VHH binders against NH(3)-dependent NAD(+) synthetase (nadE). Designs and how they scored, part 39

Target 1, 296 residues: NH(3)-dependent NAD(+) synthetase (nadE), of Coprothermobacter proteolyticus (b5y8q4)
Amino acid sequence: MNTAMEETQRIEQFLRKALVSERKHGYLIGVSGGLDSAVVLKLLVQAVGKENVLGLILPDRDTEKKSTTLARSLLEQEKVPYKVISMTPLLRHLGVYKDMPLFLLPTRGLKESIVRRFYNDYTKKLNKPVFFAQWEEPPTQLPYFYEGIAYYRIKHRVRMATLYYYAEKNDYLLVGCTNLSERLIGFYVKYGDDVCDVAPIAHLYKTEVRQLSEYLSVPEDIRNRPPSPDLIPGITDEYSLGINYETLDQILAGLEEGKTAEDLKQLFPADIVELVINQVKFTQKLEGKPYMLKRA
Key: E = the ipSAE of ESMFold2; O = the ipSAE of OpenDDE; V2 = 0.75 times the mean of E and O plus 0.25 times the DockQ between their complexes.

## First folded at step 20 (VHH; framework vhh_sonelokimab_d1)

Design z2 (from v7 with S108R; at its last look DockQ between E and O 0.89; V2 from the best seeds 0.00; counts 0 for: pae E 2.5 > 2)
Fold by OpenDDE, look of step 20:
Structure z2 (fold): chain B 296 residues (1-296), chain A 124 residues (1-124)
Amino acid sequence: as target 1 above (296 residues)
Amino acid sequence: DVQLVESGGGLVQPGGSLRLSCAASGFNFDEYAVGWFRQAPGKEREFIGAISYSGGSTYYAVSEKGRFTISRDNSKNTLYLQMNSLRPEDTAVYYCAAQEGWYDLEDRSEFRYWGQGTLVTVSS
């Protein structure tokens, strides 16, 4: 990786060139209160100026209040205009919340606790983290398994639709906040948070994004938060993955450098290495969707 | 129930000053930007100014810069409008409004909550 300074400059130029190429006047960004969106927001403001950026905060029922608070604070600090649009009414209308009746629990703590209990049970039965198993049929019937998958995916997709509506309404490009780590292992929702016009950090590992965040003076309270999509209470990225980003990125980087599975198993637990490698292969295969026929 | 209640309106002489207050209840006031609008008889409701949720930012209509000052006290869930050098043209019903973001502040449709208004009459 380039130095933080060099990479920042590179990304800024990239962002400016994209606007010129597309003949647009600004960027729309979803701001979640997480590290990735914070980094991207900082880059956008530096690249094109705060007057050419619009932020959206898109919470729903399960969004942690702290996330919204951090998002708002960041936007205020950057003097970027923003809207807060709740997704709850639309998701409710679709019946999404009926499939996972977390509303029966009175406190977030209880919701988190119950979700984690289910998650742990799934992990045990699947003999792997749920994320890695979501693409295969479970060996046994798992309560709310498919409902859970549908539950978090629809949220990303509704957010995506909303983001594009406001991007187009303002004649802006939509910026994405997916990083390389997420892309390589498919830790995104297809036709959800992966959909954008410009992806300024898609080439950076999560650990590199963290380095960049320090250089860009992202607020410490954002930097110190565990990465989370904030879609299901109690489920962080690393919890879902069963590994931390430091380990993941080292494995991914090793693969990129041409290291073999055996090489990596000398450095990392064998089961983790195998999970990551298989997931990368799977992700590569599935990125070819939708399935289409070739011309005869 | 969400409520915004304006107060402080009344009769004032030209050149005088008046301070309006807006008391908020029923929602998280400290998470909302709040602002002031006014509507004179036979005229459309017009934007005066707004203040961000934290109080860190303010925005005023070009026509009102310098005479009006907006402030807020989140501990009291109250929005204020200090009006100086009042003119007969300032005669109107003054409304407080709230939005959760900081977007297109001059567009009244972007504000979710509204008060009932308080009448300010500037006359000799």
Scores: ipSAE 0.888, ipTM 0.953, lowest interface PAE 0.4, mean pLDDT 94
Fold by ESMFold2, look of step 20:
Structure z2 (fold): chain B 296 residues (1-296), chain A 124 residues (1-124)
Amino acid sequence: as target 1 above (296 residues)
Amino acid sequence: DVQLVESGGGLVQPGGSLRLSCAASGFNFDEYAVGWFRQAPGKEREFIGAISYSGGSTYYAVSEKGRFTISRDNSKNTLYLQMNSLRPEDTAVYYCAAQEGWYDLEDRSEFRYWGQGTLVTVSS
């Protein structure tokens, strides 16, 4: 990555050019109260001006109140217009909350404890962290395994649909906040948070986004939060991955530099290196396109 | 349950002043932008102004700038409208309203909660 200043300038120019190329006058952004969307919001305001940005805060029943509070505070500081649209009624109408009956548990602390116990059991029975195991056929019946996958993924898709509705209503481009670390290992939901018109940090590792956040003066209470999609109580990115982003990004950067698996195993635990390398290869195969017959 | 209750309306002479209050209950007032609308007899309800959830931003209709001041006290869950230099054309029912966000403030359909209104009559 260039210096933070040079990279900021480069991204801002990219954002300005995209508006001209697409003949649009602004950007629609989902603001989660997390690091990546905060960085992108700052970049948008600097690139095109606060009057040409519209924020959307899209909480659901399981969203931590702090996420919404931080998102609201950031949008106020940046003087960006925004709407808060609860996804709860739509998700409830679809029956999503019945698939994971967390509403039967009286406190968020208890919900988090139960969810983590299921994750620990899955990890033990699948012999790898849940994120990496989600595409495997489990060797035994795991309660709520597929319901949990559907529960998690549908929330991203409902948010994506809502974001595009408002982008199109305003004749704005939808900006995405997915970073390079997430792209390389497939830490996104197909046709969910991976869908956007413009992706200004897709070339940056998570740790590089963190560096940029300091330069951009993203509030410390956002910068210091553990990364999380905030969709399931108690589950952060690193809990789901079983790997810290610092370690993950060093392995990914090593692969980018041409280091072999053997080279990386000298620096990191062998099982972690294999897990990451295999996931990167698997993600390349996914590519997010439907299977199609070739035209003769 | 959710309530917005306006008070402070009444009869005032032209050139006079009034301060309207709007007491909120049943929702998280400090998470909402709040504003004032009015409806004169035979006319459509029109926007006066709004103040953001924190009080950090205000926005006023062009026609009302300079005479009206909107403020809020989140510790009392109360919105205020200070009206000065009142004119007969300010005679209307005044409504407070709340929006979760800070968006398209002149569009009444964007406001989720509404008060019942308080009558202000400016006449000698």
Scores: ipSAE 0.494, ipTM 0.824, lowest interface PAE 2.5, mean pLDDT 89
ESMFold2 (binder alone), look of step 20: mean pLDDT 83; pTM 0.845

Design z3 (from v7 with V34A; at its last look DockQ between E and O 0.87; V2 from the best seeds 0.00; counts 0 for: pae E 2.4 > 2)
Fold by OpenDDE, look of step 20:
Structure z3 (fold): chain B 296 residues (1-296), chain A 124 residues (1-124)
Amino acid sequence: as target 1 above (296 residues)
Amino acid sequence: DVQLVESGGGLVQPGGSLRLSCAASGFNFDEYAAGWFRQAPGKEREFIGAISYSGGSTYYAVSEKGRFTISRDNSKNTLYLQMNSLRPEDTAVYYCAAQEGWYDLEDSSEFRYWGQGTLVTVSS
């Protein structure tokens, strides 16, 4: 891995070249208040200047207030223009909130508690974290299982659509904030947060992004927050994965280096290694969608 | 209910000063950028200036730089417009407005909430 300085320069140059090649005037970025979007925002501002960046904050009913606050603060600090667009009306219109009646719970704490309870129950019944099982038929009927999947996926897709609308309206490129860790295990929503014109940190593991965030002086309150898509109350990345990014990235890096499953099982729990390896393989297959026929 | 209420308007002599206030209620004002517009009789509404949600940033129309100062007190949910060296041409109804972001500030359509306005008359 390059030093943080070298990598920063490399990414900045990459971002500048992309604009020239596409003959666009700037970048549109969704800012969530999370680490990845913060890092990308910092890189954009350094690369092309604040005048050529537009941020969007896209909250919905389930978005944590703290996330929006951090996003706003960061954008303000960087002096980047931004718009806040609630997804709640559109999602409501689609009937999304009827499928998961979290609105019946009066406090976020209760919502988080209930969601986690369900998640834990699913994990037990599935004998694996829900994330790794979401593409499989559950062995038993799980209440709200498919509704839950649809629930968070639609939010990413609505965000994607909105981001592109404003990108195109301004003749900007849409930047994505997906990292390598997420990409390799498919921890993204297809046709959602994976869709962008330029992905400046797609080649960096989450742990590398963290290193970069320190170098770029991303605010500590952002850096210290658990990674979360902030789409379902109480569900963080590591909660969904059942493992932390440090462990995940070490396994993924090991695979990249040519280590075998057996090698990795000497260093990490066997069940985790198997889950990650299987998920990586599965993710590779997903890249083949949509299914299409070849010409006869 | 969301409400913005302007106050402080009135009659002032040329060269005089006036401070307008806008009291916000019914929404999280401290999360919104806020701005001032004015509309003179027979003229289009024009942007005066805006202040970010935190008060850390301000933006003014080129024509108004130097005479007008916008500030806010989030503890009081209040927006202010200090107007100095007033001229007869400044006679208008002054409106406060709020938007949740910091985007295209000179476009009135980007502001979600509006006050009813307060009349400022500059005359000898």
Scores: ipSAE 0.883, ipTM 0.951, lowest interface PAE 0.4, mean pLDDT 94
Fold by ESMFold2, look of step 20:
Structure z3 (fold): chain B 296 residues (1-296), chain A 124 residues (1-124)
Amino acid sequence: as target 1 above (296 residues)
Amino acid sequence: DVQLVESGGGLVQPGGSLRLSCAASGFNFDEYAAGWFRQAPGKEREFIGAISYSGGSTYYAVSEKGRFTISRDNSKNTLYLQMNSLRPEDTAVYYCAAQEGWYDLEDSSEFRYWGQGTLVTVSS
C-alpha cells in the first residue's frame, strides 16, 4: 500500500471518476458502525462532498445498540444526510427469527453464550472454524447448522436489496465496503455484501484498512471494535474464521509476494497455512455465475 | 404512548416575539431529529426548520432565515422555537415533528411523529 495520504488521493480520484463515468451525482453507503464502512464514508465525503453522500443504517433485532449509536454519531460528525430503516419487520414476516429460536432466551448475553456454544461444537466436530466448515457437507446432522447459515446470509441479502432500492430511488451509485482480505478467502455472502457499483477498498487488506482509518481520523470507538457484521449475537469475524486478521493478512501478503506454502509454514502453523491457501484456491474457482450451457 | 405536545402559542403584535415549546414523551427523543412546520389558513403545510438528534446541526427554510431559532434540551425531552420580528404572514398553526434520521427535512412524509399543533396569531 502507498502512504496513507497517497492512497487516499488515489481512492478519491477513483470515486470522482466513477460518478462521471456513470453520470451520477452521489453515493449511497450502508454505515454499520464498523471500521470498513467508516473508512469508506470518510473517503466519500472527501472525494465528492457530504451533500452528495446518503447514509443508510439498517439495524435488525440482533444488531447491538452500540452499532447504531456509532453509525449515527459518525454520520452527524461528517454532516452526511442519513436514514435509519429497521429490517426487523421484513425479516420477521419472512419467518427468519423463528428458524433460530433465540427468542426463547431472555437476554442478549444468554443468546450470545448459546450461539458461541453451538459454534464451538461445530468447530470441534468438523475440525474447522465455522466459516471454513460451511463449504463442506458435514458427516452428521448438526443442530441448527444450515438454519444458522441461512439466518446469517438472508440478512445480508435483505440489506443488499434495501441498499439498492434506495440507491436507485435517489439515482445514486451504491458503494461497497468489502476489503481484499475478505475477497481473497470468500468472506462475504454471495449476492449480499459482495454486490455494489463501486468498491473503493477492495484492493486493501483489512490491516491496511485499519492503517488508513488512523490517517482518516476514524473515531477510536469504531477503530477499537472487533470486526463483525453484527448480524448474529456473539459472532465476530475472527471468531467465525478462527484466525485473527494480522495472521491472515500476513499469509495472504506472503502469497502475493510469491512465498511458497513451505516458506509460510516456517512462520505460521502448518494447518492454518494450508487452510488459508486451500480457501484462496477454492474462492478463485468460484465463478459467481450460474451454471449455463454454451451455445452450440 | 408516544406524544409531542406543543405549547406557547397565542396572540402577538407585529414585530413581537414568541417562544414555542414541544414536549416529547413515549420514545427515545434524543435519537430523533426534530423540526417545526406550520400551516396557515388555506395554505399547505410549510417547513420552518429542524435540529439534529444531538443538537449539533440546524437547518432552516430559506424564507424564515434569521428570524427563527430552533433549539433542544434532551435532558428535558423538549424542542423549542424562538420566533422574533413576527409578521401577520406568520399567523399559522405550528407543529413539531420528529424523524429518526437527518434526511429530506422539508418533506413532511419523512417525519414519523407529530404534535397536534399550537395556534400563533400575529395581528394588530
Scores: ipSAE 0.503, ipTM 0.821, lowest interface PAE 2.4, mean pLDDT 89
ESMFold2 (binder alone), look of step 20: mean pLDDT 85; pTM 0.864

Design z4 (from v7 with Q99M; at its last look DockQ between E and O 0.80; V2 from the best seeds 0.00; counts 0 for: pae E 11.8 > 2)
Fold by OpenDDE, look of step 20:
Structure z4 (fold): chain B 296 residues (1-296), chain A 124 residues (1-124)
Amino acid sequence: as target 1 above (296 residues)
Amino acid sequence: DVQLVESGGGLVQPGGSLRLSCAASGFNFDEYAVGWFRQAPGKEREFIGAISYSGGSTYYAVSEKGRFTISRDNSKNTLYLQMNSLRPEDTAVYYCAAMEGWYDLEDSSEFRYWGQGTLVTVSS
């Protein structure tokens, strides 16, 4: 990996070139209050200036207040114009919240606790983290399993649609905040948060993004937060994955270096290595969608 | 119910000063940018200025020429407009407004909540 400085410069140049090549006037970014969006925002501001960046905060009913607070604070600090657009009305209209009746719980703490209980139960029954099993038919009927999947996916897709609307309205490019770790294992929603015009950190592992965040002086309160899409109460990235990003990135990097499964199993738990490898393979296939016929 | 209630309007002589207040209730005031507009009889509503949710940023219309100062007290859910060196042309109904975000501040349509307004009359 390049030094943080060198990589920052590389990414900035990339961002500037993309803007020129596309003949657009600026960048639109969804800001979640998380590390990835913070890093990308910092890079954008440095690359093209705050006047050419528009931030959107897109919360819904399940968004943690702290997330929006951090997003707002960051945008304010960077002096970047931003809008806050709630997705709640649209999601409500679609009936999304009826499918997962979390509204019956009076406190966020209870919501988080219940959701985690369900996830733990799923993990036990699936004998693997839910993320790795979401494309498989469960061996037994799991309450709200498909509803849950639909629940968080639609949120990403609604965000995507909203982001592009405002990007196009302003003649801006949409920047994505997906990192390499997420991309390699398919830890994104297809036709959701993966959809963008420019992905400035798509080539960096999560751990590398963390390094950049320090270099870019991302606020500590953002850097110290567990990574989370903040779409389901209580569910963090690492909770969903069942492994931390440090371990994941080491495995992924090992694969990139040509290490075999057997090599990696000497360093990491065998079950985790297998899960990651299988998921990477699956993700590669997933990128081939939609299914299409070739001309005869 | 969301409410913005302006106060402090009245009759003032040219060259005088006036401080308007806007009391907010029914929403998270400290999460919203808030600003001031005014509308004179027979004229369009015009933007005066705005202050960010934290108070860290302010933006003024060019036409204010430094005569107006906007501030806020989030502990009191109150927005202020200090007007100095008032002129007859400043006669208008003054409105406070709130926007969640910080974008296109001169566009009144970006503001979600509005007060009923308070009349300021500058006359000798």
Scores: ipSAE 0.877, ipTM 0.947, lowest interface PAE 0.5, mean pLDDT 94
Fold by ESMFold2, look of step 20:
Structure z4 (fold): chain B 296 residues (1-296), chain A 124 residues (1-124)
Amino acid sequence: as target 1 above (296 residues)
Amino acid sequence: DVQLVESGGGLVQPGGSLRLSCAASGFNFDEYAVGWFRQAPGKEREFIGAISYSGGSTYYAVSEKGRFTISRDNSKNTLYLQMNSLRPEDTAVYYCAAMEGWYDLEDSSEFRYWGQGTLVTVSS
């Protein structure tokens, strides 16, 4: 990464060029109250002006109110137009909340405790964190395992559909907030948060996004939050991964520099290195397209 | 039972000032952007301005010329409109309204809750 100033200038030029190339005058962004969307929002405002950015805050029943409050506060401080659109009615109509009957638990603390207990049980029985195991057949029947996967993923897809509707309604480009760390290990939902028209931080590791956030003066209470999509009570990125981003990014950067698995095992636990390397290989094979026959 | 109730309307001389209040009940006022509209006899409803849920952002119709100021007090669930340098053309029924977002502010169809209005008459 260049200096924060030089990288910001490079991204701003990229964002301006995309508007001209696509003959659009603005960007739509989902703002979660997390680090990545805050950095992208700041970059958008600097690149194209606050009047040419529209924010969406898309909470559902399980979203912590702190996330919505931080997102609103940031959008108001940046003077960006925004709309709050609850996903709860759509998700309720689809029956999503009945698949995971958390509504029977009276407090958020109890919801978080129960969710974490199931996650820990899954991790133990699958012998790896749920993120890495989600595509495997479990060795025994795990209650709510596939329901939980569907529960998490459909929320991202409902968000994606809503984001594109408002982007198209306003003739704006949809900007995505996925970073390089997430892209390399597949830490996104297929046809969910991975879909956008423009991805201005897709080339930056999470730790580099954090460096930009300091330069861009993203509020400290956003910068200090554990990363989370805030869609399931109690589940953060690092809880789901079982690895912190500092360690993950050092392994990923080492691979980019040409270090071998043996080299990395001298610096990091062997099981973590294997888990990350295998996940990177798995993600590289996905290509993001349907499996198709060639025309005869 | 959601309500928005305007008060403070009445007869004012040209050049005078008036402060309107809008009391909110039955919903989480601090989660809504709120704004003011007016409707003169025989005219369509006209956007005046709005203030975000926290009070951190305000937006006024371009024709406002800086005579009106919107504020809110979330501890009292109340929205205010301070009107100065009033003219006979400001004669209208004034409405407060609430929406969850902070865009399309001039589109009255985006506002979920509406008050019944308070009459302001500016006449010598």
Scores: ipSAE 0.000, ipTM 0.393, lowest interface PAE 11.8, mean pLDDT 87
ESMFold2 (binder alone), look of step 20: mean pLDDT 84; pTM 0.854

Design z5 (from v7 with G35A; at its last look DockQ between E and O 0.93; V2 from the best seeds 0.00; counts 0 for: pae E 2.6 > 2)
Fold by ESMFold2, look of step 20:
Structure z5 (fold): chain B 296 residues (1-296), chain A 124 residues (1-124)
Amino acid sequence: as target 1 above (296 residues)
Amino acid sequence: DVQLVESGGGLVQPGGSLRLSCAASGFNFDEYAVAWFRQAPGKEREFIGAISYSGGSTYYAVSEKGRFTISRDNSKNTLYLQMNSLRPEDTAVYYCAAQEGWYDLEDSSEFRYWGQGTLVTVSS
């Protein structure tokens, strides 16, 4: 990555160019109260002006109030217009909340505790963190395993659909907030948070996004939060991955620079290196489109 | 029950002052931007001004010309409108309204909750 200043200027020019090339008047952004969307929001304001950005805050029943509070505060600080659109009525109508009956638990603390017990059990029975295991057929029946996958993924897809509706309504481009770390290991939901018109931080590792956040003066209370999609109580990115981003990004950067698995195993636990390398290879095979016959 | 209840309306002489209140209940007032609108007889509803959920931002219609001040007290779930230098053209029913966001504030359709209004009459 260039210096923070140079990289910021490069991204701002990219954002201005995309707007002109697509003949659009502004950007639509989902603001989660997390680091990545905060960085992208700051970049948008600097690139195209606050009056050409529209923020959406898209909470559902399981969203922590702190996430919404931080998102609202940032949008007010940046003087960006925004709407709050609850996903809860649609998700409830689809029956999503019935498949994961967390509503039976009286407090968020109990919800988090129970969810974490299930994740720990999955990790033990699958011999790897849940993120890496989600595409495997488990050797034994795991209660709520597929229901949990569907529960988590449908929320991203409902958010995506809502974001595009408002982007189209305003004749704006949808900006995505996925970073390079997430893209390399497939830490996104197909047809969910991976879908956008413009992806201004897709070339930056999570730790580089954090570096930009400091330069851009993203509020400290956002920068200090553990990364999380905030869709399932108690589940952060690093809890699901079983790896912190510092370690993940060092392994990914090493691979980018041509280091071998053997080189990386000198610096990091062998099982973690193998998990990351195998996941990167698996993700490289993903196409993100339906299987299609080639024209004969 | 969600309620917004305006009070403080009445008859006032030109050049006078009046303070309107809007008491909120039944929703999380401190998460909503709140605004004042008014509707004069035979005219369309018009935006007066808004204040953000925290009170940190205010936005006023150009027509108010610096005579009106919006404030809020989140501990009392109350919105206020201080109106000074009142003129006969300020005669209207004044409404408070709430929006979860900070968007297109002059468009009354973007506001979820509405009060029933309080009549302000400016006449000698």
Scores: ipSAE 0.501, ipTM 0.825, lowest interface PAE 2.6, mean pLDDT 89
Fold by OpenDDE, look of step 20:
Structure z5 (fold): chain B 296 residues (1-296), chain A 124 residues (1-124)
Amino acid sequence: as target 1 above (296 residues)
Amino acid sequence: DVQLVESGGGLVQPGGSLRLSCAASGFNFDEYAVAWFRQAPGKEREFIGAISYSGGSTYYAVSEKGRFTISRDNSKNTLYLQMNSLRPEDTAVYYCAAQEGWYDLEDSSEFRYWGQGTLVTVSS
């Protein structure tokens, strides 16, 4: 990676050029209170000015209050206009919350505990982190397995739809906050948070995004939070992956550099290396969707 | 139930001052931007000013800058409007409103919650 300064300048120029190319005047961004959206917001403001950025906070029932608080604080700090739009009514209408009856639990702590218990159980039964297993048939029937998948995916998709509505309403481009680490292993929801007009940090590993966040003076309370999509209580990125981003990025970078599986297994646990490699390969295949016929 | 209740309105002489209050209940007041609007008889509702959820930011209509000051006390769930150098043209029903974001503050339709209003009459 370039220096933080150089990369920042590069991304800013990229963002400005995209607006000119598309003949748009601003950007819409979903702000989650997480690191990635914070970094992107900072970059947008620097690139095009706060007057040309609109933030959306899109919480639902399972969104941690702290996330929304941090998002709001950041937006205010940057003097960026923003709207808060709850997804709860729409998701409720779709019956999403009935599929995972977390509402029966009175406290968030309890919700988190129960969800983690389920995930741990799944991990044991699957003999791998749930994220890596979600693309294959589980060996045994797992309670709420498919419901859980549908549960978090629909939230990303509803958010995507909402983001584009407001982007179009304002004649703005939608910016995405997916990073390279997430993209390479498919740690995104297809037709959800991957859908955008411009992806300014899609080429950066999560660890590189962290470096940028420091350079851009992202608030510490955002930087110090565990990465989380904040879609299911208690489930962080690293919890889902079973590995931290430092390890993941090192493996991914090694692959990019041409290191073999055997080389990487000298540096990292063999099972983790295999999981990541297989996931990367799988993700590459998924990029071919939708399936289509070629002309005869 | 969400409620915004304005108070402090009344009769005041030109050049006088008045402080309005808006008491909020039934929602997380400290998460909402709040604003003052007013509507004079036969006129459209007009934006006066807004204050962010934290009180860290304020925005005023150009016409009202300098005479009116908006503040809030989140510990009391209360919004304030300090009005100085009042003029007959300031005669109106004053409303407090709340929105969860910080967006298009001059558009009344962007505010979700509204008070019933308090009448301010400026007359000699």
Scores: ipSAE 0.885, ipTM 0.951, lowest interface PAE 0.4, mean pLDDT 94
ESMFold2 (binder alone), look of step 20: mean pLDDT 84; pTM 0.849

